# Ledger of designs, part 16: VHH binders against Mechanosensory abnormality protein 6 (mec-6)

Target 1, 343 residues: Mechanosensory abnormality protein 6 (mec-6), of Caenorhabditis elegans (o01811)
Amino acid sequence: DLNKRVYNHTPGPCRVLTDNYKGTAGMTYVESQKRVYITLGYGRAHDLKTKTGIAFYKTNRTDGRSQQEMYDLIEMTINWNGYEYKKEFIPTGIDSYSSSNGRVLLYVINAHPNHQCIHFFQIVESSKLNHRKAICDPSFSSLQDIAVVGPDRLFVTNMAAFGRGWAQILEFSLQTGQGAVYYYDGSKLSTAASSLIAPTGIGYDAKRRILYVGSMIRESIFAYKVAKDTTLELLYEMMLLTSPIGVFVESKTGDIWIAAHPVIHESAWHYTHPENQNIHSPSQILRIRIQEEGNSWVTTEPYANDGATISASSSVVFTDEQMLIGSSFGRLLHCDLTHSYIT

## First folded at step 4 (VHH)

Design s11 (from e04 with K52Y Q53D K58T; framework vhh_8fcz_2)
Fold by ESMFold2-Fast, scan of step 4:
Structure s11 (fold): chain B 343 residues (1-343), chain A 121 residues (1-121)
Amino acid sequence: as target 1 above (343 residues)
Amino acid sequence: QVQLVESGGGLVQPGGSLRLSCAASGFTFSSYWMNWVRQPPGKGLEWVSGIYDSGSETTYADSVEGRFTIIRDNDKKMVYLQMTSLKTEDTAVYYCARDRYSYGLEEFDYEGQGTQVTVSS
């Protein structure tokens, strides 16, 4: 609704970790390292001139660092390992796979406006990424987010047939359902779900084998059962009354954390004017607990902001009573939860 | 029924070499990451080396890098650990373990009694 208004509140004390980086659109949590890896860029490929990269943030505050260093982002060095067709790197969606022996693989969407790819990296020497391969399929018109289900096995959302501009706006207005979820099995790409309206965030609950896919325009989350052969069976659609952008599944509880745009027309306006520092669009974080019946849930709102503190929240990670919020327009927010918002 | 059977251990002098073998059965071997872990006398389990499902990607503990090589043969369902320039500190029971890389948490299966490697003069 165009008359929506956001009431500012926080789950506990919050701080802005960075105003220096342009965009913090995607995040993935690596439990074994106590690190959140964050994609650095601007407006999901709005500006090729903005400095981009990947950084990590340590969630363990007692890891031998001074109080000043506890809140710093540490930038990763990327070794492209002779990758022949590399283009300017505009990282957005990111997810990870961690082996029990401590090896970590990162999968990153390069949302370059003329050529979109998914890059496969290995973490080496603490702060270095070695490039292993890339998938650059002609069907990649508007990649949003990744859900990893195993090493080199992942689901990825493609929001629209048209990447940006008037054609995409017309596509959304007509609700033609040109979005899809693709699946990569380590060798080939296939379509796992089609005819979707603006699919955005995607998250996988490995314990329950459920894949959650956000729909920005429908203001909902689709829940799919993932079969052993990776085929998807739609279980239900969960209406949110807000536009989901990022999805994070809490591994221990199965709780679904959503980074959302509660006033989508203001976010859309912001995306058309990304360099205007006077434009703020609202941010909202939801936490959803699925009840025993499977088709009912409890939704709480740990965080909401009118956009002045953080605009257009695009990603969220929750771990150890800590919440991180990222945005395509910058500012990484760290909140300590004084209450877990569990009933 | 998952089974991992280690072999190839023995007594060797410092600077010597040994090749450990792990025979896998009861699962789709080519779909799992394989690891070698060891337990030195009086110490806990220590991860040694890992190899991903295709065999193109390997990783090693700092203490063994440059001296040990992990290899797999998916057709024979075998994992090997080629150990060179052995040190007294490499004395341990060596176990073969698998990683489950889809649908759930990673798990290790430490099958059998392992294989004893003793490095002494």
Scores: ipSAE 0.000, ipTM 0.176, lowest interface PAE 16.0, mean pLDDT 79

Design s12 (from e04 with W33Y G50Y K52T; framework vhh_8fcz_2)
Fold by ESMFold2-Fast, scan of step 4:
Structure s12 (fold): chain B 343 residues (1-343), chain A 121 residues (1-121)
Amino acid sequence: as target 1 above (343 residues)
Amino acid sequence: QVQLVESGGGLVQPGGSLRLSCAASGFTFSSYYMNWVRQPPGKGLEWVSYITQSGSEKTYADSVEGRFTIIRDNDKKMVYLQMTSLKTEDTAVYYCARDRYSYGLEEFDYEGQGTQVTVSS
């Protein structure tokens, strides 16, 4: 990790989208709407003045719109429906479920340092979220990401026994394996996998029934077969030369997109000083295609940056030859992939 | 062996209310998500609502949210759909359906024969 170098490159033209928030930590793609929903303001966990919320970005461009209008984020209005929660909303991990009848449900991690919950929303009237419920379990110490497998059915990663800080650094240094994947079945929370070392991004391939879980410290992706009863069977571990943070699965192809920290000691230091805009840590996006029988894969690197354009990439979405990259430290990057064909 | 029997449909004026019932038999009712789906005249099946095993979660199609309420009674092996503020667009045959895998994936392995709801003046 100490001697790794990053060579800057892009898959095509990229635009840095401006936001009024510190972080763009999580993203989910809703194909039926041609929208990416983005969680904003993760930095509020360290700076209560940071504005937080959820916004969407439209991937379906129209030639009649101005260039500015085509690249704007649209903020969602949240109707909490009388829900009283004890802590402010600090959204991070997010995933969605789209029904055959056009209903879209969003599941969002509220990563407040002292009170972590998963909030259940329904999208209404194009730009509004109706709150339906929340789950707030005492075991939620360091929630990272969500993989939805059905309406109100989801897997969630819990990275460590302690939240970000010195205790978590000590936990990782000792490699005690206090991370877990929890499963919520619509009524009860259970442990789907335990004794994991720093599980981070999680993504579900519904067509192939495979769950992918990133491990930041192991620098790998675990692939699990999801049984009918939702128990997990480990199929294989894909070793990477980088720390996976965010995972996105293309439903049609099964391709795995990873937002990664290629120099983890630099991103770890950045997390201890998240308010300092002068700190830059490298970003890397990988695309993985698993070959026949799952015993080999092809990895490409469509994007890498030394941190000057976007630091510590934390999330990625790919759709319609467009790639969006988010970071817990801010900025949202939009890149067009310029390919006539790929073989 | 699995049977689902719907009832409670009928003719109602716009703005009116109806309660549909579904009686289940031949399986462990409390182990399955239950759904209401409908088929309007000349259209395909449209999912309306589901309820989880214990009734802790209820989800609705956007077109009916705020107007319809799904309820279950595991002791009686019944699922209900309380419909209010009915619109002409709610006219359909309504079916009770069991989730194939009980994961809320909207895959049904059994449905009933249906009950007709007509909303007209």
Scores: ipSAE 0.000, ipTM 0.226, lowest interface PAE 14.2, mean pLDDT 80

Design s14 (framework vhh_nb_b201)
Fold by ESMFold2-Fast, scan of step 4:
Structure s14 (fold): chain B 343 residues (1-343), chain A 120 residues (1-120)
Amino acid sequence: as target 1 above (343 residues)
Amino acid sequence: QVQLQESGGGLVQAGGSLRLSCAASGFTFSSYWMGWYRQAPGKEREFVATITSGSETYYADSVKGRFTISRDNAKNTVYLQMNSLKPEDTAVYYCARDRYSYGLEEFDYWGQGTQVTVSS
């Protein structure tokens, strides 16, 4: 409905982190480091002053840092190792692989209009990324998000055949199902699922071997069983009555966290005017718990905002009773969860 | 055919030092990450140190400041200098080569191991 309303509420005390890191579109949690890695600048790429890159936020607040340093983002230095096109880096979707000894690999979508690629990085030292390789396939028209299933093995969503403009709007209006999920096995790219309507966020539950794929236009999440050969079997579709953008799977519980646009026409208008700092579109975070019986589930809403605090929430991470919310247009939000969301 | 051969293990008293060597053959050594792991009796194999193809180094928290990993690409050899040894460092030490030259830290090829015993 065009008249959907959002009632502001939080799961506990929240704070806005930094003013100069706008476009916090994607994030990934690395438990072994107690760090969330965040992509910067995507929704502000049209602004001449926009910084793009990758930063991390440390979730361990007992490690002896000053009070000021506890809430700051630390920018990563990228060693491109001679890779061309590094000047055109507009990062958005991101995911990670952690080895058993704590080494971390990062996989990052470059959403540049002319060079849609996935970049493979390795974290070295405290704040440095070494570029290892990139995959740039002609089928990459509108990459959204990554779900890593192993070292250099990942699923990626491609939202639409047309990457931008009125042709993409027409595609969505006609619901032609030109979206896909691709799978990369470390060597070859293949199509894991096709004929999808605007697939967006993607998350993988390694313990249960279930892949969750959001559909922005259907306002739903698809749950797929991942076979040993990585083929996907559709188990069910969960209707949300809101547009999912980011998906995060809580490894311990299997809970599914969704960053959503509850009023899609307002966020769509915001995406046509990303440079205008006075435009606010609503944000919503959902938490879904799957019950044991018959694929049933319970949905709660830990966070909702009319857009004044954070517009168009696009990513979420939950760890250690704290929640981080990112947006394509700016602001990173940190909330401490109250006891009512912990029980 | 990938081969890794460790040497330099032995018996030392607590506070002493040992230098382990691992001779590698059958692959382009300079392109691969190399690592050291150890396994004490009745325990799982644990990470000790790794060195990248670019000679960047990483250590387990238990050995930071005491152990130093290094490599000599001309000799196809990786080293582990072990200082201020403790009885808890007693283990069989294995060198390992990463599965892929671009550094996935999925160590696939292992040597036979060399015994290090630290007496109190």
Scores: ipSAE 0.000, ipTM 0.257, lowest interface PAE 11.8, mean pLDDT 81

Design s15 (framework vhh_8h63_2)
Fold by ESMFold2-Fast, scan of step 4:
Structure s15 (fold): chain B 343 residues (1-343), chain A 120 residues (1-120)
Amino acid sequence: as target 1 above (343 residues)
Amino acid sequence: ELQLVESGGGLVQAGGSLTVSCAASGFTFSSYWMGWSRQAPGKERELVAGIKSGSETYYADTVKGRFTISRDNAKNTLYLQMNSLKPEDTAMYYCARDRYSYGLEEFDYWGQGTQVTVSG
């Protein structure tokens, strides 16, 4: 829908964290470390001077940090471990897996316009990533987000047959359904779902074995049951009346958090002029709680902004009454949730 | 059928040396990371050494400098050379195949083990 208005509100006090990067497109939460890992510098796709990388933010309040250190991001050092790094690294979608032996893996989309890959990293020595492997498939035209279901198994969304440009705009306008969800089994890539219209954010609920896939153009979330053989069965399509971009699933509650673009034509305009800092596009965060019985759900809106504080929200993480919001165009927002939003 | 069969365990005096071996079958051995873990009664299983397919090795701090892991891909065999053995090294030693061929250092298939006893 082109006719939407945004009314600014927050779930509690919010602060914009200091960021030397443009673009905070993806986030993943590692509970065992009390850390959120954030991909930085998606704006590099449009501005080659943009610094890129991966950083983490500590969520625990009891680690003895000074007040000045409380909101700092810590940059990761990447060891490519002999991988032939032929293309610029433009990290966007990210997910994580905590292994049975205590090791943590990160899975990161390199959204280079002409060469898209998924990179597998192992976290070592607190602030270092060792590269383990890369998947670079010719079908990767517009990768958006990753849902890890095992340390060598993942689902990934591919938004469109064409990359960014006039052909993709025409594809979306005609709603031809060339988007897909791919599945990697540790050896081979296969198509898990096809004929999708602009699939974006993806998240996995391990307790319910449900995969949630956002559709930007349909303004909905698809809920798939993941079978034991990893095939997908469509259960529901949840209409949002807004364009989902990022999806985060709370492991304990099963609540689904969505970073959304409520006025898609303004976000699309912003994407054609990413270098113009005077352009603002609205941001919106939704929280979906599926009822324990009857497969019904309730949608709430903890956050909305006209774009002045944060434009085009693309990622969200919620943990310990804290909410982090990222954007492809920059800024990282940290909000504390008040008791009035706890149910 | 995947099989990992350990051998070479026994009784050895403190300061001595012993080599344990593991014969693997039923999978493409050369493609997998392999490891050795040990478990003493009443203790958790400890990964002591790991080896990538023809490349980097890992050692636990407790055995680093004393133990050497190696593999013979032509014979589908994994080895652990144990030098300067201590009574604390007394354990059942298990050969393991890493769950993932890219070397996550997570092991999903274990042999039945071979007992190593170090007398003081």
Scores: ipSAE 0.005, ipTM 0.283, lowest interface PAE 10.3, mean pLDDT 81

Design t01 (framework vhh_8fcz_2)
Fold by ESMFold2-Fast, scan of step 4:
Formats: sequence, structure tokens, C-alpha cells
Structure t01 (fold): chain B 343 residues (1-343), chain A 120 residues (1-120)
Amino acid sequence: as target 1 above (343 residues)
Amino acid sequence: QVQLVESGGGLVQPGGSLRLSCAASGFTFSSYWMNWVRQPPGKGLEWVSGIKQSGSEKTYADSVEGRFTIIRDNDKKMVYLQMTSLKTEDTAVYYCARDRFSWGTAFDYEGQGTQVTVSS
């Protein structure tokens, strides 16, 4: 773990929790359970032969597990409750809602290349998901991420008018701004924001009522005030020198954690050749602290890698001095924040 | 005005059974998920069970699954909670709750509650 290149940086010791799934694209933290839920097998969306599913990692280390079991993932069993899905379940974007009464709901993007849906689950019996419903709207061409703002009320990013392929590459090259943020109110889908350029990660700060939306091509984060009627007011745009992919808002601090692709053309090349194990693209995690009521911010970089350890980081969760990093190309990394610098 | 009226609570010995009832009025009952929630002495509210509009789907908290059964009668505008194998930990005020989003995820407490005491 010490034999890393000059540009590589970790916040403490890191380890691989899983390497058998081709993609760990999304994560959500459920504080009441001390668990991170992880979507597995996104590589299936690129015709890679891999298992798909949802698993959780326990962040509480005092539950009697041995050292060998401390980093184990527990796979969820899905009860579809008679729901028939004609396409494979390829989970990617995920978010959760924790009710004051202890119920936990999961919302999961099914990223099938030609037919995308959002599936609504309830967590039951510790390791079981009961399917409640799905939304498979014709406007879902390139869903990326979910931000839950209430029970079955959520924002979702749609990155482009075209799905993955050459048409999407041309769309991005022309920068036509055909991305959107949709809002689901429990019964109907509406457009909350339109004419966006490649919106990706999305996260909600419930205490401040601010919605953060990443733009991959603009290399920025948009901050919107969410009104009581759920209309969005743009507050500011934070320019980054990197492409944001995943967004996580830390509940305790309001800090914004970003999983980013620092060299977008290398990540784009990797996405066109996902089966080639010799291709690596860089990974980067940023932590942003808003200051002066949004007039300024401080950005730090807790993690960076040339792609050899983890390529194209797509999701991040930080809790209990632990950081988890996921990637569309596989590997789930766990880092302890026990040292402030790389050796 | 939404109104929910709970009944059927009482004192029961450990291992005993009770059936709680909730009579609903003031809304289209068959269009909503219905839930039972409880508040043990000195604790916050905890969700117990939910039932879909048609009765086709039922959900339970881990602590009560296999012991409690939720039932609804849309013609009578009633929801019931059949409780068996009661434990002292089941002692609480039980409330009937309508889901705000017709969904089993959020609820409003319109009922007065019914007290269940499990004691020897």
C-alpha cells in the first residue's frame, strides 16, 4: 500500500472490500442503521459478465465482528412482490429516506441501456428489500443519481437526451444542454430544471434545504435553494477543475463530497473500452466546505489515484472517520482517516 | 376533516392476544395505505405495520413479524391489527395512521390512540 506513485494520495490506510463485481457505482448512508448501501455490477450495462445486486457495509465496528469480518459486505435479498421486470436489474444511482419511526426506503436507478427505471424498495428483516413500485418514464434516457427530499419525493438527474453511444458523445461535443433534473412528488414526474449540460451527481442538504447538482462537462456544482413547493432557485455555481460524477452531503457538517474524474477524456476513453483490464483512468475525491453563507468555499482533496488502485471514481460516502469510494469499473475501497497524509 | 378512531386496547398477560380496530372517516379510505404505529412509555413513535389500499401488500416491523397481522375492510372503512404472542415490550399506545403520500412511508396521527398493556 506504500508503493504508490508521487501523485497518489490517501487520507489513511485503504483496502479493497470487493473486486468481484464489475461496478460499484452508487452508495447511500443510513445513519440510523450505521450502514452504507452499495449498488453492485454496473458493468453489466456495458455488456460485462458480472453479478448485480445491492449490499451493505456496517460502519459500526463494535457489533462483535472479528477483524476478518469487519470489512465484509452483506448482500441484500430482493423480494419483487410479483413485479415483473422484463430487463435485467442493473442498479446504479441510489438514495435513501429514513422515517422518524425507523422505516428505511431505498430508491434505485435501474440503468438498463435502452430502458431506465427508478425502483422503490423498503428495507425489511435486516437484509431484505421489498419492492414497492417502479417509475419507467419515456423521458429517462440517461439517469445518473437520486436525491431524496421526503418519503417518495425525489429529484433525479438525466444526463443527456441520448443514451450511451456515439449520439451521446456528439451531444456532449456540441454542448447543446439537453440534460435535466426531474422531480417526482409521489405520484407525478415534472421537470425541475432543464437545459443543463451533462448533470451527474445530485445531493440534498436537508438542514439548509439546498440541492447540489454536478455538471460533468462544465466542471462545476450548481447549488439550488429548494422552496416548500419544491421549485428550485439557483443560488450559485461552484467551478471545479475536475468533472464531478457523484455527490454526497455529510449530514453532520453540510460538507459536500465529490467523486470526480480529473481527466475526463481518459475516463471517456475507458468507458468506450470497459472490457480492457489494461486501461486505467484517474480517480479523485474532493471535500467542499461552504463558507460566508455561500459566498466562498474551501476545497480539499482527501484522495487521488492514477487509476491503478481504482479507476474513474463514481461515488463516495464519508461517515465515522471512514471513507468508501465506488467506481463504475469495479472495486470498492475503504479508507480510515487515521493519518492526515500519504507516506 | 380526517378522523381515525382506535379501539380494542386493554390489559393482557404475556403470551396473550388482542385485536385493535381503527374506524376511518373524512377521506376516501380505499385510496390510502393505512398503518399502525405505537409509542412505548418514555420512548418515541415506532412504526408497526402497513397495508396497501387493496390489502394485497402488507408490511411489518421486524419486532412484530410473525406475531401481528394487519387487515383492512374497505366496505366498513376499518383497519385492524391482530396481535398474538404479546410481550411486555409491546406495551404502548397504538395509533392508526393514514399515509400522507398514500405510500407507507409518512403518516399523520389523527387518532386518539388505544393503550395496550402487557403485564403479568
Scores: ipSAE 0.000, ipTM 0.138, lowest interface PAE 19.1, mean pLDDT 80

Design t02 (from e04 with D99G Y103F L105P E106S E107Y; framework vhh_8fcz_2)
Fold by ESMFold2-Fast, scan of step 4:
Structure t02 (fold): chain B 343 residues (1-343), chain A 121 residues (1-121)
Amino acid sequence: as target 1 above (343 residues)
Amino acid sequence: QVQLVESGGGLVQPGGSLRLSCAASGFTFSSYWMNWVRQPPGKGLEWVSGIKQSGSEKTYADSVEGRFTIIRDNDKKMVYLQMTSLKTEDTAVYYCARGRYSFGPSYFDYEGQGTQVTVSS
């Protein structure tokens, strides 16, 4: 009974930044620019009229903007640089790398149902993305999320060996574990971890060299130590009471933020009927603080909603006492954190 | 109706020990995380410790780690907090709290009436 309900609460005042986009599935924070980049339109790609793209939100509230302008999103213009891409651009997972010389690189999953790729962009002229390259490996069947570890070096989660249909359902039902974490070194793709059960969100703690990988069906987070050669050593598995979808690591503290689906069957139903505006699926954000080198941790729930305000939360970013929540079904939610419960 | 009843508080000298108890009723105890939270005089509510449904996972605030131990007995529907090496800063009203997660006063379904712990010479 309680497993099927969420009790609505917020960490402080919340507001919807946009209701004009049909998806806000992925987010990445670029500290040097004080910007969060958001992928737009994912959850409604099947209607073929859904506008997709990438936008950013400015996190600094002291840059001279009016109160109304403070919460605006700014859309990026994409320069494909002559790339002969004939397929629909359906952006979802996104991560970034900021170099010491001020360059910012974005890595974006294109979740096209028949052809999944990761696109490599460079931010130029404040609001333009220059396309640099794409990787479209045949093993990319169900890409979920990206964790960047250096310039053009990244881990990516692939949820199932079989992209869709009865084979994926069979894989999940049998708990056989056909999911993987791939690693791209700038030139070649390799398998960093295999036999995973529905891996979803992924986040990297560069200071501690720990990679966190969510498992939707296991309702857990796996913590891996990243060796100097980028091989992964499993340190521990943190069991949750919910299905993790998005993972964000707060670099200063090492805190792990999770965007989660607390009632997975309602989210699954919503994904089969994304055009129906009367369907709402619950949203939940968790914050985890690791202690004693993983021997203990504290889990808090700064946000939960029955789906009426935001359905099926899929991404979260926390910075400057501000929390942003995205969803595959739209709405970008902004909350001020007026209290900290992990003190 | 859900009920949580704490006991075991009292006056203790610094360096001393106390064991707090919480008796739960009105719900399926084995299906919930159980937590201890405290409120020092003149301060806000502070999470202390949490224990998973099966007892397989225990979490502690940094201020009490190594000194406090949380224990549960699902057959008796009890959760305990064994406190050792008590400090004056541990003086607070201690509450037993039911929740789905280890921490968050706003995220607990129910809290008990509390039991006073005073650490003083």
Scores: ipSAE 0.000, ipTM 0.200, lowest interface PAE 12.7, mean pLDDT 80

Design t03 (from e04 with Y101L S102T L105S E106D E107A Y110I; framework vhh_8fcz_2)
Fold by ESMFold2-Fast, scan of step 4:
Structure t03 (fold): chain B 343 residues (1-343), chain A 121 residues (1-121)
Amino acid sequence: as target 1 above (343 residues)
Amino acid sequence: QVQLVESGGGLVQPGGSLRLSCAASGFTFSSYWMNWVRQPPGKGLEWVSGIKQSGSEKTYADSVEGRFTIIRDNDKKMVYLQMTSLKTEDTAVYYCARDRLTYGSDAFDIEGQGTQVTVSS
């Protein structure tokens, strides 16, 4: 019935890279390395045998690898430097900062039920992460996603005042504005926006200085102008008619890519039974192009699936006519984009 | 005044080795990460390698991993880059740079004239 509203289609040929990795919930693209970093193992809270960690996928096709090797995920080794929560690492939201000197910093949400933190890593020796620090503020009840704006400077979404239980369900049902966007300046955390309804994915357009924040319950994207002092000015709200979960901003074009749940009650039920592989919930990817004058936009749907190929899409990255789609329930899709939005 | 003086460059055949040196003065050397960056002909600056204050942590660009080794001597205020298995793609002016942030991110200061490395048959 409801699934008939999701019409399976792809933007070009798609490949499932692997179904061995579970919980590909977050992704970030590092252009200088031609790599996408992916968080793994979101389902570990319900399955202690599920590995958690971070892996990368290479997008460069001219690095001398065989065709088979081009589609492999490579797991990162993490050096925790004595940090005690390494056993409780459930990575979800992730973003990166690439320095002009080529160094890469990763910022990763740990969605541990009792300890919501953001972990700061540095990439070393090609496939190793050194842990630098963590921020674990008491206000972190339901962290969703990160938008990095500079070295150790970032915006982060917190979906609800209540991290779990009936109070969060009540909050969502009444559409009360208890969500927030926090800003970390390298030393202090502050509230950049408050009274938001279920904020989810967040992405930053550095060229336009616009921060995009998804609202799952409102089925919209909020666009904020970021001032020099990092204060936010609401410009407009873009209605999607679907629940945004992940937001990716294409650096060269300013196009906004959204991983969405088109039937939110089905994905909500799936999240209560993440261990059950017989449950499927729909996936949808949107691409939004802001028009020349900035006051209108065109929305297209490059990908949609009933959940059988990939359930509840939660992250998307687009680079070099390639699209990667991740999910909190596993699988990672690689699609080549053959359809052009320009002649 | 911060001063960084690079040396040790030259002409070398592919597969060869060179050791670059950087002499630092005018700041508390032991308090900063030190880096090597390079500029190939007609291209922008490219980060190569970094080393923590104590020398306990070393980082490398993917293109040089396993071939280059960064070392520092805080008593002599020196940082070195040992280069092996050199490729034509390694041809560049190499600069020594002081990092502004402890955690290996962001801006660094290039104060010297650099040292030219040319890899050619």
Scores: ipSAE 0.000, ipTM 0.175, lowest interface PAE 19.3, mean pLDDT 79

Design t04 (framework vhh_8fcz_2)
Fold by ESMFold2-Fast, scan of step 4:
Structure t04 (fold): chain B 343 residues (1-343), chain A 122 residues (1-122)
Amino acid sequence: as target 1 above (343 residues)
Amino acid sequence: QVQLVESGGGLVQPGGSLRLSCAASGFTFSSYWMNWVRQPPGKGLEWVSGIKQSGSEKTYADSVEGRFTIIRDNDKKMVYLQMTSLKTEDTAVYYCARERWGYSSGYYFDYEGQGTQVTVSS
């Protein structure tokens, strides 16, 4: 929308945690560990010098850490267990499953141009990932995000029939419904929803059994009820007047946090020129609270930036009065909430 | 030549117990994580439990935690699943499985046995 203007504001003090990786596209929160796991290095798809991997940030600020150490990311060591193409790992979308015995599973999209896959990991010890398997279906043309519903059971968004570039832009311009939500049941992949227009971020509210799917082009969030057999029933569509890219559901409150691109033509330009570090696209974080009556919602905007601090925000996590914002094109931002923006 | 042969399934009443066994051959058993997975009637495969090469680490699905115990004997090349407090929802074909490597079209494990049927019914 050409008439949109972004007014720079923050919910409290913000700081940049990393600038050495070109892309912090995905994040998942593991409450039992008080950690956010972050995928690093999406820019590797365009710049071979970009470092890739998975790291975590500790949300519990333990007294005794220096100021410098308090905001450090800790890189995970990956044991690939003989996996054939481990150096083609360009991690983006990520989600997690925590069991009652303390076991944590991570599911990670590999956005490599020739090898769109979902990798299955188990966290072992404090800083090690054991690779368990990969799913590389021919239908995986433009995977965006994952919502885990149980051990090795997940929904995943595929944004368009064409991967990237001019064909995808044409597909979006015609608003043809070529996007899908796939469901993996631990053995086979099926189509849970089809004919979607540019589905992006996806998040699951396990307590309410509601799946939220962002649509970049429609500027909306679709809310689906998830049946016991994992079939989806559309409940409603929430109009945002901005393009949702990342979706995070706060488990305690059911609040929906969205990383959004408020000026879509500028972010589209950035996607066609991802290696150009001089392109700045606006970033916006929204919080949606479903009202007690369940028939209405309130949208607030705890963060917005013209793109100079963080360009084209793609992921968000909120926990322990802290907000982390990532982007496919660089920087990881940390903000403390010092004001009540979530009323 | 990798072979996994399951046994020990059967009909049991709710609250009962069964012990499943898996005999492995044709590979270096002590070098692999071993798993139990199950397929309930009309549903997809569900991962149940896993055990590390040494047996020092064991993992379980939330639905079976505290009720099932996975054990391995590397000298005998066996993996076991001790099931207690069985529920009707535990009715499934149970497969012994070695973890799958490399690219896949949606299949979980490298090798699985033919399975053993567990039916929990009154």
Scores: ipSAE 0.000, ipTM 0.115, lowest interface PAE 19.9, mean pLDDT 78

